# Ledger of designs, part 12: miniprotein binders against Protein ANTHESIS PROMOTING FACTOR 1 (APRF1)

Target 1, 330 residues: Protein ANTHESIS PROMOTING FACTOR 1 (APRF1), of Arabidopsis thaliana (Mouse-ear cress) (q9lyk6)
Amino acid sequence: MSLTELDDGLVRRMAMGAVFSDFGGKIHSVGFHRTDDLLVTSSEDDSLRLFDIANAKQLKITYHKKHGTDRVCFTHHPSSLICSSRYNLESTGESLRYLSMYDNRILRYFKGHKDRVVSLCMSPINDSFMSGSLDRSVRLWDLRVNACQGILHLRGRPAVAYDQQGLVFAIAMEGGAVKLFDSRCYDKGPFDTFLVGGDTAEVNDIKFSNDGKSMLLTTTNNNIYVLDAYRGEKKCGFSLEPSQGTPIEATFTPDGKYVLSGSGDGTLHAWNIENPSEVARWENNIGVVSCLKWAPRRAMFVAASTVLTFWIPNDGESPAPADPPTDQQQ
Below, E stands for the ipSAE of ESMFold2; O stands for the ipSAE of OpenDDE; V2 stands for 0.75 times the mean of E and O plus 0.25 times the DockQ between their complexes.

## First folded at step 2 (miniprotein)

Design t4b (from t4 with W18E D35Y D38W Q41L D45F Y71E)
Fold by ESMFold2-Fast, scan of step 2:
Structure t4b (fold): chain B 330 residues (1-330), chain A 82 residues (1-82)
Amino acid sequence: as target 1 above (330 residues)
Amino acid sequence: SDTERQIEDLVRKAEEFENLAQEYRKQGDFDTAIYMLWRALELIFQARRLTEKDGLTHLEEVIDRYEEAIEETLEELLRERG
């Protein structure tokens, strides 16, 4: 499905298509390749799975019993991944791996983190990537070398994100602070700091919109916020039903006009960000959604729990989504 | 006032992006320089809105001059990029 300009009607027509239910546990992380029609998943069964999103087909599965699988993303090459480790961190120090799915080889280990990696992002412009760890550090890496290229120490649990051009990155930290860095001279310190304003919850995740104008934050107290990426001012915010033990992921549409999120009651929600309103709500039977991402170049998103589901525009024959609540009160 | 402090902070941040834009321009990285100027302009537009909202007319000329300078640099970079 080609991505056209999104409107409320197209968003409302999104419906569950392909389903993959053969996972041996919860899906921890999903990632789309930026240019190729590929998706990767990591799950509790220690698998990494590669999917063709054009044909909704599983292409490959590999098991990683020694290290496990946790956070995962593609490099610029469609056959290679960066994956963080769940097991044996103290004994090996091998917190991150660069691996090839083509021949199931580990190409490089990145050692340094002393605790679990909770945030991982690939530079959109070069072979650099960042990892944020419960060891209270953010590390900057280069796929071409084993050695850590840079380290930033901070208080609290880090969440990291590159903007679309890879020249600014954001780090969320304790107390609702978000610091912005120039990626080429980050050693000069942040050039800006946003305070999210009164939120006492820890930030789970940060994402930039593709146009770089908005920043999406999810918090541990089940709120999502959309900020102006330049000023740090709140554009809008939404409260979600609490989920026990499952972090909620939210995603932008590629045009930045909509945000989608799971909720603790298992529903999926879509909001228009330009004119803040809920435009769609979907009930599903897969439980609480832990992973949710819209494809970068298609009218398609994926939602994952213990099962992986692909969502595409309904041709009008599948059940229609529930109409969003009308709220025209004063 | 609190609003004047916000405007001063926005202008200061815009200057930081302008400085970054000039650094990237010198490196021949016009796409990055243009991006940094977009960020600077957005901050100046916010400063203008605050100036107008609170009737701070003594700051309007200053904001106008910042906006004009950034827009002129942006037009030059768009031409150089081709």
Scores: ipSAE 0.000, ipTM 0.266, lowest interface PAE 15.1, mean pLDDT 83

Design t4c (from t4 with R12L E15Y W18L E60D E67W Y71F)
Fold by ESMFold2-Fast, scan of step 2:
Structure t4c (fold): chain B 330 residues (1-330), chain A 82 residues (1-82)
Amino acid sequence: as target 1 above (330 residues)
Amino acid sequence: SDTERQIEDLVLKAYEFLNLAQEYRKQGDFDTAIDMLDRAQELIDQARRLTEKDGLTHLDEVIDRYWEAIFETLEELLRERG
């Protein structure tokens, strides 16, 4: 695939393109496939939706009324997903499903969590994945078996992430601590612990940069931190406007040079982390953005609230839409 | 085993590139030093994949030490380059 090196000018030219406004509620989660030009969304209307990002086209919708949909990610195969449940958790324990979008089949149920899954990540190197739940546990799973392969108990809201090489994973702990584990021998316990520095607020989300050198943290006190992923030293930090009840997602650009985040006032921000400064700020007109991800292989990001928006560089020829359009445009 | 020997060879080669990076760093050639560290990192990544594939976790301590040395050196170089 073609790689685009980003600069401040390209980031500033990002503008809203395709818009999908036919969701029956908030979008809970979005996920890009690592290698294919695909995006999946989960929403309050109990839908899973599959999109072709190359053509800005909706490919498929499925509805999951028994379990609902919450957190979602692709497996290594572009037709199969892992999706967490919103309904009937206490009675069934069916907290996670491995499913095929190709033939609408549930391939496996993963039972154990007693409360909502709030963090979900797929190993980039094998068929393992992790889930973090409000039941105060992180579970390690294997797509090939229904039995839980490992469990870690913690206090506070868990957040989990694999690095891009799949060799390390991180788990947020109470008190602003992040524990690092060797993914092939996590049963040895963590090999390192980072603190968020002077900020001891709960960590809401963790992401690794694609080169594995930086870690992006969002906190419950509306701050973002970029740390050195190996030493835990803070490289830079940014403050956001408070949001009531809506968690805010932040994302790296694929080259690791920029961080984007929503804010509680409905703005989107972009910062250069090599020279820590705000490069761009946009009003999105869709409210507070709860889902924000940059595409792995394109100059493109998605921002979602109750509306899903695709953002691509505007060379100044095509103005942003006056209202949310419903047709597919790239 | 043959795999264990391959892992040891990869770690040794990574160590050689780490030493070359330090030599170029002392000469003020930061770009070449960083390139040598990138090569060392690729070799350590290969070693980790082989330990995972064959379950050779007794080599993890050696691999982890080289990961830390490479990343510490890279961060120092990026800071010095300025």
Scores: ipSAE 0.000, ipTM 0.096, lowest interface PAE 24.1, mean pLDDT 80

## First folded at step 3 (miniprotein)

Design a1 (from e12 with E33K E42Y; at its last look DockQ between E and O 0.01; V2 from the best seeds 0.00; counts 0 for: pae E 19.1 > 1.5, off the site)
Fold by ESMFold2, look of step 3:
Structure a1 (fold): chain B 330 residues (1-330), chain A 81 residues (1-81)
Amino acid sequence: as target 1 above (330 residues)
Amino acid sequence: SEKKITITIKVPPEKAWEVLRKIFELAEKYGAKVYIWVEGDYVVITITVRGSEEAIERFIEELEKLAKEEGVELEVERHEE
């Protein structure tokens, strides 16, 4: 199947294909490598875990007791990560770590944030990345340079995202405002500002579709909005059951035609956004899903709580039971 | 500080599960570090270990046995530190 065009039938057939249940706590963040078949997780058990998504196998576990693990993403190199710290931020100032999984070495600390990092996004085109913090700032960084490249002061909890081409980035803040910046000229200020009409709750996550036409927002009051990325017009929105204090993550499919989301009642949902309708609902899952991402190059997604699950299309019947050995069939 | 080697193994995706599982078992035994990446149609596994010359040669021997069993090739690079 083509990952650039999915249909309602394939989405409805998604089913749990692999389960990893040996985490020692809630999974905080998951991230796919942009091109390789790799997934990284961060967890309350202070682990970073690397997975092969083609074979559904755990490849490596490292533990980070001093700093913990919170937000995580790959750089462009399949063995290196950016990870935010959960512990000892005030005492060390070591809020962001550039890590090599190749030799388990910390390559650089990015210091400057005065509070926890809650949003982290790697540029799709170069070695730049952005971090949003509860210190009410967004910082822009370059992996190769100690100096913070820019700082933007905003209200509330920031959420950050690059568009897929890396030419534009978005910052969401309190009051339902989304500001768009030219990545090369962000010092000129935003070139546009959108308001999510009728909702002033904080935006806790923002994503661009791969085709760059849509923007996906989730809010702390459990609403999902799909906007036209450059005009800011609301294309559709969905309300979900509240979670008990955990953010609900939503994700685009690779073709940008569907959105998947968890819900506070433990269900998973899928919607067609070209012709807005719910195409699938999975009611008996792993509890409230806090991490949900569709793989960039495969017909699969991951859903996580205290358990990590891989979801793939179920194109057939359940396997028939194995026959007894021939000598024992009489 | 003592001796360091790096071993690189290229594995077709269909063999990656079994090879990687066995490599992790050996890596735990010898305290080796494992890195995985993709090049073209191959899964590339890089293994780095530090230790005495005797321990390293034993590790290489065990890893060569694994490679022969799985029908894959390995390359060894020795470092001076």
Scores: ipSAE 0.000, ipTM 0.110, lowest interface PAE 19.1, mean pLDDT 81
Fold by OpenDDE base, look of step 3:
Structure a1 (fold): chain B 330 residues (1-330), chain A 81 residues (1-81)
Amino acid sequence: as target 1 above (330 residues)
Amino acid sequence: SEKKITITIKVPPEKAWEVLRKIFELAEKYGAKVYIWVEGDYVVITITVRGSEEAIERFIEELEKLAKEEGVELEVERHEE
C-alpha cells in the first residue's frame, strides 16, 4: 500500500474513527507492530490488549495480575511482546518480561533493574532491546539471552530510542544531554553528545524520525523539541499546557514532516516541522492524552487516555464521533 | 477580560540557549507558551501569554528587560481574543 503522502490538508482531516472505552483505568503504553496491522495497549487494570488496526477490532486481552503491566512494545513476532512490570520489582527483580499473547505464556524474564522501567524500545533490525529505569540505568538486552548484554549508569531519568535503521541509539539523561551510540560498538561510549539547552526539565521521551534525520524530545514540563540527529541543533520546539502527573506523548508522522502531541488541556496538536506552523488542533474530549503514536504504514494515529481512540482521514461522510459516554459518577 | 498576546523574539544562535532558558523561566511564571523555530541565521522564539491586561504588561516589561540584557530584538504582536 503506497503510503498516502501526508499534506497539511490530510492532517487537518484526521478525525476519530473508532473508540474503545472498556479499559479499567489509564492506558500506560501503546505500541504498533512494525509490519503487521497490530496495536498493543497496556493499562492500569493489568491487561494487555491486542488490536487489529485495519478493522478497528480488539483481538485479544490478557491479564497480568502478578506483575502488572506498564511499558509495552512489540518484538518482531506479531504475537510476542516485551512488557515491563509494575509490581514485585524489589522482591523478584522481574522488571521485564518477554511474553506470547498467543498462548498467554511468559517466555523469559529479564532481571536486573531495581526500579520501574520508564523507557522501552526494540531494535528494528535484530532481537536486541533497551530499557531505561528509575534506578538510573539503561540496560541492553537480547531476547534470546536472560543475561544483560550491557549496562549504562546515568544521572536522572533515562529515555532510550533506536533509529529506524538500528545503527544508532540515543539516550537522554539529566541536564538535557542526549548521547548517541553506535549500536555495534556502544561499549566504546557515545560517539556524540548534544546538550539540549533552554529547558531544565528531565526528558520524558525520545524518538527518531523514520529517516533518522530528526529526534523528538519531550520533557516532563511538556516542552517538545525537534533536533537534528546529526548535529544536535534544535530545528523547532513547542510548549504545551502542563499536565500534572500525566506525561504527554509526542510522535512523528511516518514521513517525518509532522509532529503530533497531546496537551495538558486535553487537546491534540499537529505541526508541520518543515514550514513552522500548527496545522491542526483537535478537542479530543477524552482527557489528557498520555499515549500518542502514528501508525507505521497508515494514515492513522492513536490517542489514548482512559479511552483508546483511532484517528483516520475523514472522507466527509464520517459522522462526528459520538461523544464518549460521560462516566456517570456513581 | 483575558487578553492574548503573541511576542516574537529573534535571537542569534550563539545567544539562543541562554535567552531560551530565561524565557522558559519567565514563561512558566506567567503560564505562557513558547514556540521555537530556526529561520536562517536566527532562532525565532514566539511566546503566547494569556491573562489580565496588568499581568500581560508585567510580562512584557520583564521580557523587554530580558531582551535588553541579552541584546536581542523584540517584536510584539498583540492579538485580542
Scores: ipSAE 0.015, ipTM 0.279, lowest interface PAE 7.2, mean pLDDT 85
ESMFold2 (binder alone), look of step 3: mean pLDDT 80; pTM 0.743

Design a2 (from e12 with E39Y E42T; at its last look DockQ between E and O 0.36; V2 from the best seeds 0.00; counts 0 for: pae E 9.2 > 1.5, pTM E .698 < .8, off the site)
Fold by OpenDDE base, look of step 3:
Structure a2 (fold): chain B 330 residues (1-330), chain A 81 residues (1-81)
Amino acid sequence: as target 1 above (330 residues)
Amino acid sequence: SEKKITITIKVPPEKAWEVLRKIFELAEKYGAEVYIWVYGDTVVITITVRGSEEAIERFIEELEKLAKEEGVELEVERHEE
């Protein structure tokens, strides 16, 4: 299926196509599989849920009452996940689990973090993955080995991301500093450092665009910054309403042309980053959206709070662009 | 002309933490960035310092002095950018 080129009109036509409301609390994390039409969710009810996104169907639910569920991502295998723990971290050190959704088995524990994992990402090219924790460390792992491959001690709340080529990973640290590392020689330190000027807030999340040319930073103050991934220059920035301690998530479209984000007022926003302007705004009745991701190969995004929603292009007429706010000339 | 030098130091784990505080203090004095990687039984401290050539040389001298005082043998790799 040809990735329908996303344009402003298509983005504006996005509408809620499916709703799942059977969650026993907040959804903490969502993740797409890279190639298969699969979505996984982690929620406060200690469950992982697997969805077929092509048919908008829940496929499986598993409960993890001992450790709970927090951050989740797919591995390269469509039935295997990495999930962080919420409970028993101090006593067990079992902060991360590699698990099969097929047989509901824990394949491996990754021990070492002493506090909650707040960032988790899988390498796009190999079995390596990275975690950032409130223990002020980033850990590098290999799915095949129980031992941690590398530990970086840092200051502040870490956010970690791989580029889509798996050549570079970024670590966002205290003071809005983003450090770039060569995945092959990260022990030589960062090869570059970007500073998000003017914002002293901690980085909540970092992502690369699929082409690796842009980075998306979300701060704890609900500021969104799009940076040039090579120069670190700010391409654009957006400010959203405060969300009273609920982190919002922002996402790129697969083409890297648009950014979508939730807001503290429960609205969803889409911006064109080439010509920085708001393209769409949706009033969402599901509350503050804490999880928001675009599907890797579809004109689809998901927005989650206590409810999971799938958004797809509506066949109907594109709503008229919202009139730009009239500058009240006083 | 501002130079950037990255210094990679391999330190035995048993001593790495003892000297770490002093390394941080020294780095702070020069506005240097410190990264600590732990690989099993290997601790790698990477220090990135920016400044004049003279300032960087002074930093290196103080770092070497610190290593000597703490009885730490440093494997030092220097990368100039």
Scores: ipSAE 0.555, ipTM 0.822, lowest interface PAE 0.6, mean pLDDT 89
Fold by ESMFold2, look of step 3:
Structure a2 (fold): chain B 330 residues (1-330), chain A 81 residues (1-81)
Amino acid sequence: as target 1 above (330 residues)
Amino acid sequence: SEKKITITIKVPPEKAWEVLRKIFELAEKYGAEVYIWVYGDTVVITITVRGSEEAIERFIEELEKLAKEEGVELEVERHEE
């Protein structure tokens, strides 16, 4: 499958297909590989799971009881991950792990954060990544070296993102401030600062559209803003019901024309952002969706709570089976 | 009249921890933003502050005292709004 242009009709036809329900707790984070048809999950059950999204099949499961699992993303290699820790931060300092799921080996620990990492983003063009932590810092890292490449000390819960071309990165912080940095000369400080004013809630997530023209911001009280990435001006905004203690995730479609989000009432919503209107609303039977991402090159998205669901267009065929194959390493 | 300045400090890695601690204390007092960048054997600290000319000059004076004590050099860039 390849990147495709979507329309309102296709978005409305999205329906739940495969379901994976054998998680032993809440799913904390999901991430797609940029180019391969792979998905990784982290969960309250301390698992990392690798999925083949083309065939809706679990490929591998590993358990990480010492550190747990919290935020997760792929590097550029299909089996290499960055995973943040939930446990033993103070005693070990092992807040981030670079690991291979192929041979279950930890390749490197990135030490420095003193509290949980709440935002994690891999550069799309090189071996750099960013982490934002409740210790009120954002750290820049390089997979090839132990040394932290940069530290930003800030107030509140940070959110971090690279643009899809890797030329710019954004850091959101308390007070609705979003600071933009040139990835090639970030030592000069931010080149721009946007205020998403009039909102008393913190920004908890930030994403760029694939073409880099828009930013998507989600707040802790589930306000969703789409901004012009260059000018910082609001293109549109939506408000949905918040959830107790669970940040709700929103996502762009690959063409940047639609935004999807969960809601505290357990619904999923989709909007056309070129002609601002709600184009779809779905009830779902998995409760409040806290992880929601559209696949980078497919008409497919994943929605997760304590279960993982794959959503595909309903063309009148029967949905995929709900029982995924067992990973031999589990 | 409100002014913006940016101060850059290059610090050898072996001195970085103690210098950073002192800079964070001073930055908190003046509401300054601190960014820390690592280039090979050099830690580059960028500090941005806004305030009155009087407050900024006091901040620069305190940073210059710190830099002299630690044997590092400051570079100050002043910005018009």
Scores: ipSAE 0.011, ipTM 0.476, lowest interface PAE 9.2, mean pLDDT 82
ESMFold2 (binder alone), look of step 3: mean pLDDT 77; pTM 0.714

Design a3 (from e12 with W17R V44I T46V; at its last look DockQ between E and O 0.01; V2 from the best seeds 0.00; counts 0 for: pae O 9.3 > 1.5, off the site)
Fold by ESMFold2, look of step 3:
Structure a3 (fold): chain B 330 residues (1-330), chain A 81 residues (1-81)
Amino acid sequence: as target 1 above (330 residues)
Amino acid sequence: SEKKITITIKVPPEKAREVLRKIFELAEKYGAEVYIWVEGDEVIIVITVRGSEEAIERFIEELEKLAKEEGVELEVERHEE
């Protein structure tokens, strides 16, 4: 099923479809390929798993016992990934791995971070990527070269994101500050800083909407903010129930009209952000959802805890049904 | 100098659970990567480990012991790094 026009009704009709429950622990990270119908997961069981989302089928599992798995994203190639390390950072410095699930090999190690990577973002336009670490640095990398291309030292827990055109990237830091950089001349420093006033908690995650007009922030104290992406004005905000050490992830729908999020009480929520209101709330039986992403090109999202669930519209019908043709006798 | 090897094991599905259990025990000791997929009626298990020549030889020795015990064949590919 292809993505059509999303509206409140379709969002409200989203329901759990496929369930994958053979993970040996919590799922740490999920990521969609930008164009292919593929999903990758990282897990506490040290696995990376590749899924076909069109057919709801697990394609491959790899286990990474030396470094574990933490954050994961696709490169532009559908079988190549960047994965952050959970173990052995001190002894090896091998904080990030470029790997192929087709060739079953590590293609490159990216050394430098001194603590866990908590944010990864692949450039939408080239082979560059960024990583933010609990060592309070953001590093810029190129898949083609071992050496780190740049280091930004920031206060607090960094979160990183590219806009969909790759022209701008954002870095969140302590004090609710989000700094914006020109991707081509980031060494000149940020060209703007946004503040989420009244909330001093660290930003856990940043996402840009596909149209580049909105920025989605989640905080360590379970707030969600939607900002105008280039002026930084708050468009809306939502508060979630606290969770016990489990980060809450929020996601845009592909059209940028809706935001979804988990909550510390185990519910999922959806809000219309053009006319701010909660349009759906779901109870689910997988506990507190820590990974939540809407697919880039489909009316589906994934929600994960210790299990992975695929959510699709309950009936699958088009949101704008045509009137039946009239065939009247004369 | 650090060395890398890759080992491929092909097993029928009915043997895969026990073989994988033992492989995961070895992978834990050596920090190895384990890749698993299915081709036709076979489960393909690919194991990659990095280490010193001594660690690699020990790993190969232990994996050969497992292979003999389980009646499966190994395909070893050594990489120079």
Scores: ipSAE 0.024, ipTM 0.544, lowest interface PAE 8.3, mean pLDDT 83
Fold by OpenDDE base, look of step 3:
Structure a3 (fold): chain B 330 residues (1-330), chain A 81 residues (1-81)
Amino acid sequence: as target 1 above (330 residues)
Amino acid sequence: SEKKITITIKVPPEKAREVLRKIFELAEKYGAEVYIWVEGDEVIIVITVRGSEEAIERFIEELEKLAKEEGVELEVERHEE
């Protein structure tokens, strides 16, 4: 399927096409499968939900009451996920789980983190994955092996990401430092270190563009920075409204031309990063968006709070205003 | 009547970190939006502030003071919504 070339007009036409409101609380994490039209969500109700994004349908729900659910990502297999735990971390050390949504089984535990996992990413090319934790460590894993493959001790809140080629991974650290590692020889240390000046806030999230040329940093102060992934130079940045206690998520479009982000005021924003301008702003009735990702192969993004929304190009029909969540005053 | 003002500041890279920190602090106080661009050897900071005329004038005065203290150029573009 030809990725519909995104332009400013198409981005402006994005509208809410589907709404899922049956979550028992905040959505903590969303993840797309790389090739299949699948989305997974993790929510406060200790559930993982699998969605068909082509048909806007929930396929499966599983509950994980023992460990809870926090960060989630797909593996290469469409039915297999990595999920971090919310509960029993200190007692069990079972901070990460490899699980099958097909048969609802835990395939493997990955032990080693001593605190909450706050960043999780899968290698695009192999069965390796990385996790960052509040224990001030990044751990490298292989899905096939229970033993940790590598440990990096850091200062501050870690954020981890792979480039789409799986050759480089980045770790954001305290003070706005971004370290780049060769995935094949990370034991030699970082090959480059960028200092993201101008913000004293911790990095909440880091992502690569699909072409690997840009990095997207989101701080805890809701500042967004687009960096050159080779030089570490700032290309552009955006400041959004503060959100109390809820970190926002920003995302690239698949072509790397646009950045989308939530804001503390509940709005969604899209910017063209080549020609620095805000191209769209949407009022969102779902509150502060904590999860925001563009689909890898579709003109679609998802925005999540306590509600999950799918956004698609509007073909000229005014999107019916999403019915405000009926406050069931019980 | 709420006014919207866009302000552009050009900052040399060597000063950008300190200037940005101060601008973010000021922007937070006034609920201003800050956009940062890097063009060659210059950092361009674009600030959009909304509010009463009095609030905007106070913001501009504080920003002008900041710009003067840091030795950077300030360009103010006023757009009335």
Scores: ipSAE 0.012, ipTM 0.210, lowest interface PAE 9.3, mean pLDDT 85
ESMFold2 (binder alone), look of step 3: mean pLDDT 81; pTM 0.770

